# VH-VL binders against o60147, part 124

Target 1, 175 residues: o60147
Amino acid sequence: MLEKNKYLYIFRHIQTNQVLLSQGNVLKKTALFQLPYPLQKPVAPNGMRPAKLRKDHWVPLLKVEFPNESMFQSVFMQLLNYRKYRSVQPLTSDLLKLPIPVRRRKIMRQEVPNTIADLADILNKEKFPENSVRLQLSDKSDSEYADWPPSVQIDSEEIKLSRGFREKTTVDEAR
Key: E = the ipSAE of ESMFold2; O = the ipSAE of OpenDDE; V2 = 0.75 times the mean of E and O plus 0.25 times the DockQ between their complexes.

## First folded at step 6 (VH-VL)

Design i89 (framework fv_lerdelimumab; at its last look DockQ between E and O 0.07; V2 from the best seeds 0.00; counts 0 for: pae E 4.4 > 2, placed apart)
Fold by ESMFold2, look of step 7:
Structure i89 (fold): chain C 175 residues (1-175), chain A 120 residues (1-120), chain B 109 residues (1-109)
Amino acid sequence: as target 1 above (175 residues)
Amino acid sequence: EVQLVESGGGVVQPGRSLRLSCAASGFTFSSYGMHWVRQAPGKGLEWVAVISYSGSNKYYADSVKGRFTISRDNSKNTLYLQMDSLRAEDTAVYYCAREPWDSSGFFDYWGQGTLVTVSS
Amino acid sequence: SSELTQDPAVSVALGQTVRITCQGDSLRSYYASWYQQKPGQAPVLVIYGENNRPSGIPDRFSGSSSGNTASLTITGAQAEDEADYYCNSRDSSGNHLVVFGGGTKLTVL
């Protein structure tokens, strides 16, 4: 099979601000395993993963168009690796001393700025041609979490979709 | 095609050392946490150790702490288990297992195992 | 580290439904995963999370959990389902420890 995806889709949870990465404009149920401590039940002390994917709770954060599928694949895998780095770190004693609801909020609130900073760090290192990577945000002020390389063109228009990334042309989702 | 191939098993005397290897192919090895799981003849599965995708975090079962060392070389797509101060109860088939999401605690691919026999 | 307890053996008639159970304190906080092992072979993942089935696993396999108990259910058992079944979960210690159940031998009559 031939899959030609050149788009990265990033979703934010409407209540928790947790982040999910996607190769397609609709989340797969297995995307929840990107969140820290997969297979934890929601009742566990550090259980921050929802039990089920509820697609109406996940809204666009940003979309990236790459020049081709090879560049998309490279950046997507690197971005997943940055997130994995954080997931294998033990909880600090300072976090463990916090009441559980406060601890969870503190951890989850870092996902949006961390993800945006990670993306920019990867793109700064990749040396893509000027203006070859189109970035579109749901909130343009979120671009302030990072310094962007000349390769990135930040779209003047924000994503206005109320849920999902429903576009008139949809690329196939990579498996 | 994801493949995990263990090697380095054999017969050794108690108190000696042995190093196991697991060669990985068909996936980006450096993106996955890796585990060793063992099974004594005729007995159940026993978890041994884990190493995170980068090698930065390592955890061990109590039965092997201080004697076994897990490591990886991401440039060679290879997982290792250094087994020191071997005991008769370490006799088992040793499996290499892939964790699809770090910290998830489940294994989507297993090797066929390599037999370690510790006896006089 | 918490132990996971499984019955050592269970039997089922061809075409009937069977449940294999796994109990332990860690299962109050973590979902179990289930593995099938046939003689002389490596384990094969059949269910992960509460009820996720890997590609290639027949839809007669399903999972559930409640309290400290997880269950693997096989509806319409076939001769090829005869095997040892293991559950596993994270230990509640938070240091990436993993525990397995003792295994259940499933016999298909």
Scores: ipSAE 0.132, ipTM 0.662, lowest interface PAE 4.4, mean pLDDT 85
Fold by OpenDDE, look of step 7:
Structure i89 (fold): chain C 175 residues (1-175), chain A 120 residues (1-120), chain B 109 residues (1-109)
Amino acid sequence: as target 1 above (175 residues)
Amino acid sequence: EVQLVESGGGVVQPGRSLRLSCAASGFTFSSYGMHWVRQAPGKGLEWVAVISYSGSNKYYADSVKGRFTISRDNSKNTLYLQMDSLRAEDTAVYYCAREPWDSSGFFDYWGQGTLVTVSS
Amino acid sequence: SSELTQDPAVSVALGQTVRITCQGDSLRSYYASWYQQKPGQAPVLVIYGENNRPSGIPDRFSGSSSGNTASLTITGAQAEDEADYYCNSRDSSGNHLVVFGGGTKLTVL
């Protein structure tokens, strides 16, 4: 088998800041199952898991290029498990004092920094070769959410992706 | 090309010992966690043991704990399973499997397996 | 130790859709992976994580999860899809332990 799947794309919801992981540069409908809560109506921001994937509501957060598919697979799986594990942990006393809607919003706001921190933690543990992993961020300031290991090379150029979709084309840039 | 080739299987009597080997090639062996998984004839897959990339950590299924020992020689790109105090229920095809970079929790490559038969 | 349960056998007509489900407490905390095994052959990874296919796996294979369940779906089953399918995940009792489901025999009619 050819190791062609070596790119991780992370998207955030523009309203809720929820996070989805993608193996490809286009979000799949099944990505919504990454969200820890059951399908809810109405759609986000009132629900934790929207009934439908609105690709235009998801913007790129970062792109990670791995040397091979195996490295990608490992990191991807660990990221998913980190998030899933976190979702079933008991809530803190502070959160329990808040009304449910407020609590949910607060939890969702932490998904972006938590995901970035998780990624950095995973990469630190994996001890990949120096500069073997390329990281592109939509906002360079997001890199401050974590300390990155020597295996990670942060690109000076920001990620150029359309909302929920592939890399921006010339036509997309003109809009 | 990633390759895993098991060897050392055979027919043994209960209470005896057997050592399996898994020869790895086509990848940096020392960077990956390795597992043994077995399958009794006509039955499902059963996880047996794992060893971390460095060999520092080892874990076993309860069914083999205290009897089996997993080890590796990274200089030889080889995984081992020392099976002591063999029982009839240990009869199975034994697969070595690679875990992507030690912490993924799944197996992306498998060997073809080696048959171990424990019978009186 | 954690347990994963699967239906022992399911059938699907050629070209139709079938879902194989895995259930267990560990799936509340961990994503499942799926393996296809044909007679006399070693298992082959077909899905890992929520819905991720390794290179070389056809797109008719997909994965999903809900609560304490994970599912493998084959959309447009082909004759060559007849095989045993196994799920696995981390064992909730330990961070490095692995558990397999009992397997599901898929017959394509």
Scores: ipSAE 0.641, ipTM 0.862, lowest interface PAE 0.9, mean pLDDT 89
Fold by ESMFold2-Fast, scan of step 6:
Structure i89 (fold): chain C 175 residues (1-175), chain A 120 residues (1-120), chain B 109 residues (1-109)
Amino acid sequence: as target 1 above (175 residues)
Amino acid sequence: EVQLVESGGGVVQPGRSLRLSCAASGFTFSSYGMHWVRQAPGKGLEWVAVISYSGSNKYYADSVKGRFTISRDNSKNTLYLQMDSLRAEDTAVYYCAREPWDSSGFFDYWGQGTLVTVSS
Amino acid sequence: SSELTQDPAVSVALGQTVRITCQGDSLRSYYASWYQQKPGQAPVLVIYGENNRPSGIPDRFSGSSSGNTASLTITGAQAEDEADYYCNSRDSSGNHLVVFGGGTKLTVL
């Protein structure tokens, strides 16, 4: 469901470099639906275990503030569509030559630069007012993965997360 | 062009099993999360289950948890619902539905539904 | 139980405006989506994300949201708009991910 807000948070997994998009500063377990590969090994009798959200394994990558909810919705939906598009592109011959675990690690390492590039591409495509979009990065060097339009103002302010525990981590039932 | 076609419904006795299928066409099935939603005769819509685009994550309504299993085969563009330990209150038309993006929680396309009748 | 409440029935005269409402605490945080269902047919998405129309949906359909209430407005109702209308939103309780309202039967007089 689209949330009533104008902030986009992007989180990075500390071990795999996989990316999760969030409509708020609390990372909800439903965000795990974005992941192509399970974070835990299969344990269930059917050979698959539902993922659990370990909040301590995810750190903020960036935060974007939009001038209004309509612009947030447009960019957020387009970013999700870019992720879908990437998931169905043919793998290069070089990747196909690699064993599956090695291949997956290389693909996952590219999620941060790919997500940042996708965000910039969407913002360059949209004609937002000058300096109307505020971008905060946990590591400023990550801004170098893309060329940003005049609508974007890069902020050096630290990303502050909610300390609320409304969406706690839990192991989903294996069913 | 987007089409979802359910099959596998029928009349079944309480305690038995049924497997529903949903054949998808006209879009890249492997890129979309899929849901099952049911509707008892003359009643409203009730959400049943969801599966992520990759098949790695699944969630169920409390009323069906432990009895129903959602799965998908992306190579065949097909969504499944395995229904075990069926009860009279599971009698409904079952729709498969497409989620336009991950965790959006609404459905842009629905199949025509398949009727499941659980009776003695 | 459903956390979204709809009136079970509403009537409107041909060519007049009708507003169908959906209420629930989750609507303070999430937008509602709306579906039209005619007898013997599957639901059809008519509004999502407050006030977005899928292609093919007439412009007489619009959505709005305020506080814990979402509304579907049909301006200049036509005979073909007679149907059941359902709202849905995200379930914030953690028991279900998606929740539907009970539905509203619209009669066009």
Scores: ipSAE 0.057, ipTM 0.675, lowest interface PAE 6.3, mean pLDDT 82
ESMFold2 (binder alone), look of step 7: mean pLDDT 92; pTM 0.940

Design i9 (framework fv_lerdelimumab)
Fold by ESMFold2-Fast, scan of step 6:
Structure i9 (fold): chain C 175 residues (1-175), chain A 120 residues (1-120), chain B 109 residues (1-109)
Amino acid sequence: as target 1 above (175 residues)
Amino acid sequence: EVQLVESGGGVVQPGRSLRLSCAASGFTFSSYGMHWVRQAPGKGLEWVAVISDSGSNKYYADSVKGRFTISRDNSKNTLYLQMDSLRAEDTAVYYCAREPYDSSGFYDYWGQGTLVTVSS
Amino acid sequence: SSELTQDPAVSVALGQTVRITCQGDSLRSYYASWYQQKPGQAPVLVIYGENNRPSGIPDRFSGSSSGNTASLTITGAQAEDEADYYCNSRDSSGNHLVVFGGGTKLTVL
């Protein structure tokens, strides 16, 4: 149930559309470091509270099956690096003209298209064998955010979460 | 070249406070998560704390939670660890370490460490 | 305390192959990384993401994993490889986000 070997899971937050990457089908506390914006609102008068991991607020966006662990790890690490790259890019003048709450909402809304585009870009550069990578999407229309290489086979089958994902509810431990 | 240089270590009595600093150079400090890892004399490595690249997210080991505070100043390329209510068990060499990717959980560069000795 | 288990010591003859193992439940979800530490020095990353070597690390170092176990293999051990080796992994249990193994002292005979 704790699969690390050849599966990449990407989860979407149901309210903000922010995404989390996982090396298996279980979300871990450390995944919260991927978020550019906290899920918690400031609590007056003492300011911002740490983000909390609520597994019921995250749904699978996509699942990728790689032919081996080496290819999985390479793509996973590159995807994390792409996310880091995006976090340091200057904001466009159009975004800077927006009020901060509206700006943040617009940026967060783009995480799904951006993550899908980044995944496709990495897969296009890696030159894996034809039909060797299996991509499952919760919403197949999300595949339209990118052009996919010949190595990718898009599956319309439902993404099933493991027992471990549902049974390990994090309520008081997440930050 | 990437460099991390710790400072601020020394000998302190139990119950006192000490602040450690880690000066970073050779990379864009504001783009990386940073960790503190300690090692008691003759013992193994123990994770202490982490701070995200922006400083917005902080996590601590249970043994130091409520006593230690991690912080950073990206304008000065410096990482800090404020250590309050020090105990004999906190005696260790403290390393700052760089996490190359968000949530990667490993460290590509380490400082040389600074020794903290808590004794009466 | 670390929840990753390593044997405290292992020996290998010069030029021979040695395997250092790391075991723990977190390794079912995350790959181990490995660090070499010589007396009086900071740890040095030798393997990350199961079997990736940083620039400057000799190709005699390799990694592997299966189930809840990760291994560091040194093929053709050299005298300079004598050191303490630590495994490290992400951890979501309790209040620790990162865990280290207890370390293995490698002696090159």
Scores: ipSAE 0.000, ipTM 0.478, lowest interface PAE 14.4, mean pLDDT 79

Design i90 (framework fv_lerdelimumab)
Fold by ESMFold2-Fast, scan of step 6:
Structure i90 (fold): chain C 175 residues (1-175), chain A 120 residues (1-120), chain B 109 residues (1-109)
Amino acid sequence: as target 1 above (175 residues)
Amino acid sequence: EVQLVESGGGVVQPGRSLRLSCAASGFTFSSYGMHWVRQAPGKGLEWVAVISSSGSDKYYADSVKGRFTISRDNSKNTLYLQMDSLRAEDTAVYYCAREPYDSSGFYDYWGQGTLVTVSS
Amino acid sequence: SSELTQDPAVSVALGQTVRITCQGDSLRSYYASWYQQKPGQAPVLVIYGENNRPSGIPDRFSGSSSGNTASLTITGAQAEDEADYYCNSRDSSGNHSVVFGGGTKLTVL
C-alpha cells in the first residue's frame, strides 16, 4: 500500500502579490496559466503563452497538510474553481471608478487575502476532524484574513522548499 | 461552521417600515459580499439587494429602489435591510445569502429566511 | 417578471434523465448557477459557475451552457430530487444586480 500527495503549497509574487497554487514544493511554468493578469505581455496573437517563470520572484505564502489525498484533491479542486470564477465575474463598481493601472494593482494585491479567505471557506464547508489539517504560514498575520474551523491547526514552523528550487532561473516543464 | 440567521420579520401595515437583520458566524464576514433575496408565498425567488464586502457598493432591484436600504456592520458580523414604504407585494420570506466572492453573482450559503407579511 | 426564462414544470420517471433549461441574454456574458428548493426550506446551491458541484451534491447533477442558454441535467433521477429548481445569473446591463429564472417544478413519477 502507498500514500499519495497530501500537501498543498501556495506561492506569492514579491512585487504584484499574485498567487500560484502547487501540488508540490516546485513551481512549473504552466502554473502561470492560473494568473488572470500576465506578468509579461502576450507574445502570440489570439493566444497567450506563459510568461517566463522566475523562481527568484516567488516566495512561499503557505503550506497545507491534509489527512489524506482525497481531502487534498477536494480542497485543491475547489480552490482552482474559486480562482476560475473570480477571474470571469464582472468588476465591482468600486474598481470601475479607478484608473486601469490602479485597478489592476488593487485586484492583484487582493489575491493573497482572497486565496486565504477561499481556503478557510472551503475548510469550513468540509467537515474534517478537529486539528486534522496543518497550516503553515510564512507570515502568521496572514491567518487574520479568515476565520478558521476547528479542523485547522496553525503552525509557526518554516516552510522548506526542495533542494533545487532556487538553482534555476526558469522552471522546466516535466517531460 | 458557516451560519446565517435572519430576524426581524413580522406583520406590518402598508406604508410602514420594518428592519431585517442577518447574523453571520463561522467565516470572516468582512471578506464577503451579501445579498437579500425574497420569495412571495407560492412564487419564485426574486433578488432584492446586494452590498459589497467593504460596504461601498450597494445595488437594488427596481421594485425596491428608493424604498429599501441595505447596510452592514462588519464589526458585529451583521447584515441589515431597512424596508420603508412597504406594499402588499413586498410580502415574502426574506433570505440573506452569501456571495463566495464580490460580483460572483451566486450564493454558497443561505439563511433559513424570515417572513414579512404586509397586510391591512 | 425575470429576464431568465424557465419552463414552469417538468416530469421525469424514477431512474431516468431530465434536463431543465434557462434562457436569457445575461447568459451570453455570465455563467448560470442552479438552486434546489424543497417545500418550506431555503434554497440549496447544486451547481455554480456552469458545471461545478458544491461538496455534498450528488454526481448525478451537472450543468452546461451554450450561447444564451444554460441547462441543469439530472441523470438517474431519485424521489428526493422532486423540488423546484432555479437558475440565476448577473444582469448584463452593467449594474451588479442578479436575476433569477422563474423556477421549474420537477415532479418525479
Scores: ipSAE 0.000, ipTM 0.495, lowest interface PAE 13.7, mean pLDDT 80

Design j1 (framework fv_dargistotug; at its last look DockQ between E and O 0.49; V2 from the best seeds 0.00; counts 0 for: pae E 8.5 > 2)
Fold by ESMFold2, look of step 7:
Structure j1 (fold): chain C 175 residues (1-175), chain A 120 residues (1-120), chain B 106 residues (1-106)
Amino acid sequence: as target 1 above (175 residues)
Amino acid sequence: QVQLVQSGSELKKPGASVKVSCKASGYTFTSYGMNWVRQAPGQGLEWMGWINTYTGEPTYAQGFTGRFVFSLDTSVSTAYLQISSLKAEDTAVYYCARGTYYELTGFDYWGQGTLVTVSS
Amino acid sequence: DIQLTQSPSFLSASVGDRVTITCRASQDISSYLAWYQQKPGKAPKLLIYDASTLESGVPSRFSGSGSGTEFTLTISSLQPEDFATYYCQQSYEYPTFGGGTKVEIK
């Protein structure tokens, strides 16, 4: 109760399968800046990033509980770095031959598996104690995108909330 | 114990430059973002932006995208604020503040502040 | 930008009084609100984050409540060390601060 945030919340877009990382169980507007601008030229930087946050378009993908805030912060920073690194890489010649809308769809379709693989890669490299990191997925088959280290305990129960990780508290209902 | 220690006060003339340092200790420097906050004399707090201490990528608030530059030296756990072409309106106390990325949990540790005075 | 409006801007109170300070956001910010205390010549000190969670080492006489657009900081029994200026801050988008509430001795 006294510890700072030790939870990572990851959301998926219901249509595009783009991914947003969050330190809170409710997305905030600045999360949208994780989404890249298009590569189309000479177009101004608009495209894959929506103008506003539609909270009803983002559903839970997974939740991670770390042993402490410092471990959460380290993993969150590394995930942001993986996404930045991927966003600035040269596109393959095969992708560059595609019409821009088709290219964007192909790239976006990889965000879920890429993010899950990145998370597992980070956790495999870190020296976390066995079973110290609790992972809960909305769809347990998504765990198959990666090989998980002994430090990760995958929760047997899937996330059941359709639009987020937050539920009303009993205090709100008691009013 | 977490500490943020800033460089000392500066007296500058208009048009000069200043570089404020913020040295962190007591935690893993690259695990927390570093924010810069300005407070003009007798006024409230104004967020200037932050720098991702892992990647070195800065983000500037509206109005701070020109003359203000955030940078790092991770080898000495130090963040820097550089202000060029100083104006009288830049007279303020400048704080560094440690914050969680995208600011969910607030700024839990602050430097002592650096007074920059710009006068003829 | 999300504007935060604090009220009152100034209040006068006695040691032992219960004090409430209100912060209103121009749009729904969920629970992404923090409260800070600042004494003259000192850096702000985090009191409350996530609307209602006390920062470690903060006395239990401080409490926060609210969500969405309206938030309250309450000091249940003022102590001599609580006379200061209080700021709210949202982090739903790039941070902005409220205008402050100065609490002075009556």
Scores: ipSAE 0.019, ipTM 0.629, lowest interface PAE 8.5, mean pLDDT 83
Fold by ESMFold2-Fast, scan of step 6:
Structure j1 (fold): chain C 175 residues (1-175), chain A 120 residues (1-120), chain B 106 residues (1-106)
Amino acid sequence: as target 1 above (175 residues)
Amino acid sequence: QVQLVQSGSELKKPGASVKVSCKASGYTFTSYGMNWVRQAPGQGLEWMGWINTYTGEPTYAQGFTGRFVFSLDTSVSTAYLQISSLKAEDTAVYYCARGTYYELTGFDYWGQGTLVTVSS
Amino acid sequence: DIQLTQSPSFLSASVGDRVTITCRASQDISSYLAWYQQKPGKAPKLLIYDASTLESGVPSRFSGSGSGTEFTLTISSLQPEDFATYYCQQSYEYPTFGGGTKVEIK
């Protein structure tokens, strides 16, 4: 197995605070299928077309380095499962009391805390070796959304992407 | 394909308890909230509350706290409404209705209704 | 809670008539209003959601309009199967229903 399959990148949308998971440092159009923006009657939520991907609207939230592909795959699949189930849950009573624009903003803003909490929950349930997982955060204060197990090393080093990532539009992935 | 089937009518004495069931089929049970709506004889519709089918968390409208309990059995895709210490004023048809998970903008599928009669 | 007032509470009409039912909200609910049809002994059926969007399978003679506090349901040419009670419902806050409008044959 090559070591290339041991990295998880999580990106945040600059306007909506929505979160996308990626195996590499570049977002693909298919990552948009992770977004939970259902029509009023979502009989088949996965049947909806994804929105247009604007690479300049996404910034890195965190990067996780696993010791091998098997551990990466386990955590990545569990995170996708957590995201899927969160996206189909009915609204809480507190959210139902809010005007619709405020309600939507609060739901989207919770994506970052929820994703970080989910990641920590998964890592706390797994039996990884001490200091075997490296977590790099764009904003180290985001680590405070969860308690981390001894398997995790937290690093505040800047997550480095290609210079063009923030400058490019969707043209690179046109099909 | 989508269907909500409720339990049969109940005749109860004041002070008794009743448990109404609503069995869902034809969709992923945990993807939609379940609402309860009451209609007294000859009267209009009254929303009682809903239950989050993933978490099991119920939310009750004003006037339906205390004696009313919403619950689930996700293994059989069934929602329940339990009413304790029944009063004559609880006589009504009780409906379960499917709400969207994003917004409660419309209830697209309804159970057939369960008549609960409370009389001595 | 948000109160919905329907008018009229009762109307008599003939097949082919144009019928209009109004629903007034006690405060601004934007477009978060649905309309239901209920026939005697049956569960309600969703007709319209988001004030003006027709539910799949509902005949085009039904239409909804309005926003804010004033809403209307219109049946352009009443059919025999349309004799029923109609309810509006808001979802801006916790759901509440209007008092209903019974449409009877003349």
Scores: ipSAE 0.006, ipTM 0.481, lowest interface PAE 13.2, mean pLDDT 79
Fold by OpenDDE, look of step 7:
Formats: structure tokens, sequence, C-alpha cells
Structure j1 (fold): chain C 175 residues (1-175), chain A 120 residues (1-120), chain B 106 residues (1-106)
């Protein structure tokens, strides 16, 4: 298998805490289609998908380096599947008591911890080799949202925060 | 060892339908997106859309909605392109192409192409 | 949609020549650009992705550079098998291709 870009970047929206997955350190416009709500106005704070990507509204959440492209692709698709699965699950009685806009906001607030937990769960099931997956977080405390398998090595260095993108480092370019 | 093998050339009348197949082998079918690209005779390449092989969800480019349908049979690692109500302007070579990433960053493997000719 | 403009559309060159093909994007696409080679009657072949990364198995005489809106494909020393049509393709949005550059024998 050819070794291509094996990095997964996860971004969060600074206001809504919605989550976007990216293979590159710069978000693509098409990433917006990951959002669960249809393309409508008004914008995301009201639980809708914005018409255009505002890169300045998104910051890196974490970076994952996989052993190879195939593993990256598998995990990427599973993450999207987990998110879609949650979106169609019945809502709890507590959530149903809330007005729709409030409910949507509350659900969106859970996207970050849910995505991190999903990632850990997927990696636990994949049973990758020990320390074969490198995880770098923008905030180390976010790692506490999940129990990580032995395959995951958490980097002691936090990723630099950049809105909409993260500049390539010499280390990234060398890989 | 990755290989995409498409069905043979088609000759159709206007108004007819055609279904092109693309059989993948040598890799995990559901780990890579499948794209469709059209090339009219003597013209450039045109991206038609892609299908998520994991979820089965198709995405169509502008101009390729309605008459164009992407589908899958994952049991045989095959993607399909169906074109209905064929027009003369649909005459082209149609390629399936594996996405290097599900984010559509590039197409690293291509089928050999299927010529569809629409003529009265 | 993002428009990609290739220049030139046609290029005549000799074996051994240095060949440069340009692709201009209508907007900033970062480094999300790929280059393909297509020979008559054949499917396109991926040469470069992410603007400058050489696809495995592609000769080192091929190189890509650029970011933002200006990109270049360079063949350092043209070989007989390099006479073909070349396309750029962006993936910042839904994919679009350039119009192509046909490299012909002089």
Amino acid sequence: as target 1 above (175 residues)
Amino acid sequence: QVQLVQSGSELKKPGASVKVSCKASGYTFTSYGMNWVRQAPGQGLEWMGWINTYTGEPTYAQGFTGRFVFSLDTSVSTAYLQISSLKAEDTAVYYCARGTYYELTGFDYWGQGTLVTVSS
Amino acid sequence: DIQLTQSPSFLSASVGDRVTITCRASQDISSYLAWYQQKPGKAPKLLIYDASTLESGVPSRFSGSGSGTEFTLTISSLQPEDFATYYCQQSYEYPTFGGGTKVEIK
C-alpha cells in the first residue's frame, strides 16, 4: 500500500463546538457537508449548516497520525458513520422537553467529547499495533474524554491553534 | 495490484438508458471513495460526482443531477453509473476513479474507461 | 465552482527539453491541487498530489510547485514517453479540472 498523507485533523467551531474532520491542515469547503443539519439560513449557531466556510471560525482540536493510508481511511469513514448514527438515534426525554433551537445547541455542545470518544472506541476496536497511532491535542485535557487503547501514543506537545488551518511544520513535510 | 475494471462500450439510442459497471479489486472497496469522470470526444475531464462506498451515499456535481445515478454492490466490490434518458451530448468516455482520500484529494487509480455512444 | 486555467493549451518541445505547465485557480485553493497525465485512448494517470508530492512510481523528472492560486508542473528533461496531455485538478471544493495542456513533439 502506498504511503500518502496519513494525518487526520479534527476542527471545532469556536462558537457552536461543532466538529469537522479533515485530512489536511487546511479545511476544505466540502467539509461543511459533514454537519448534520441542512444548508439553511441563518448560520450554524441556530443549528444550521452555513452556506460558506468561515475558516476563522474553526480551530484545530486534535491531530492523529496513522500507520498508513488504509488505516486512516477506515477510521475516517467510521468516525463519520458514528456521527450519522447518533444523529438518527431517538432523543432522550430530557432533550425532548427543550425547544428545538435549545435542543440543537445542546446536542452540538456534545460533538467534541462525542467525537473524541468515538475515535477512542474505533481505535479500540481496530486493535492497531502498540504506539502505532500518534495523537496530538490542542488541549491535553480533551484526552480525558476517553480511555485510549495501547495503540495510541499521546503526544506531550500540544498542537498550535490556528483558525481554519494549521501551518505545515518541517516535521510534517518530512513525513 | 489495485485494479478497476469497467464494462464494455455501449451504443444507445436517444432516450434509452445505460448502466456502466466498475469492479474494484486489490484493496478494501469500502475504504476509498469512488468517483466518476466524464470525457467527451476530444474534450477535457469533467468530474461527475462520487459515491461513499462505506455509506452508499452519492454526491453529484452540478449538471449531473436527475438522469445520473451512482450505486453500489459491495458484495462484489462494484460501483455503477446509470444514465437515463440518454442524449447525444452524453456521448463520452466515462471513467471510474478511486479517490486517494474520501476528501477527494486525488484519483490514484482509474478504470480503463467506458465509451458510451448515443446516436439515432 | 473553482475555475482552473492551464497555460499553455499546446506546447511543442523536444526530447531533453525542460517543460513548464502552469495552472491558475480562480481562488485560493491552498495546496489541494493534483496533476495528471493522459495519453490517447488511455485513462489519466496521477503524477502529483497536494501540489508537490510525487505519486509513487512516477519519475523524478516530474515535479510540482505552487500554492494559493498559481501552480506549476515541471518536466526537467522531457522523455519520448512524456508526450501527452496534462491536467491539473483542484480538490479544495468539489473537484474541477483544468482545460489541459497537450505536449507535442517538435
Scores: ipSAE 0.254, ipTM 0.767, lowest interface PAE 2.6, mean pLDDT 88
ESMFold2 (binder alone), look of step 7: mean pLDDT 93; pTM 0.953

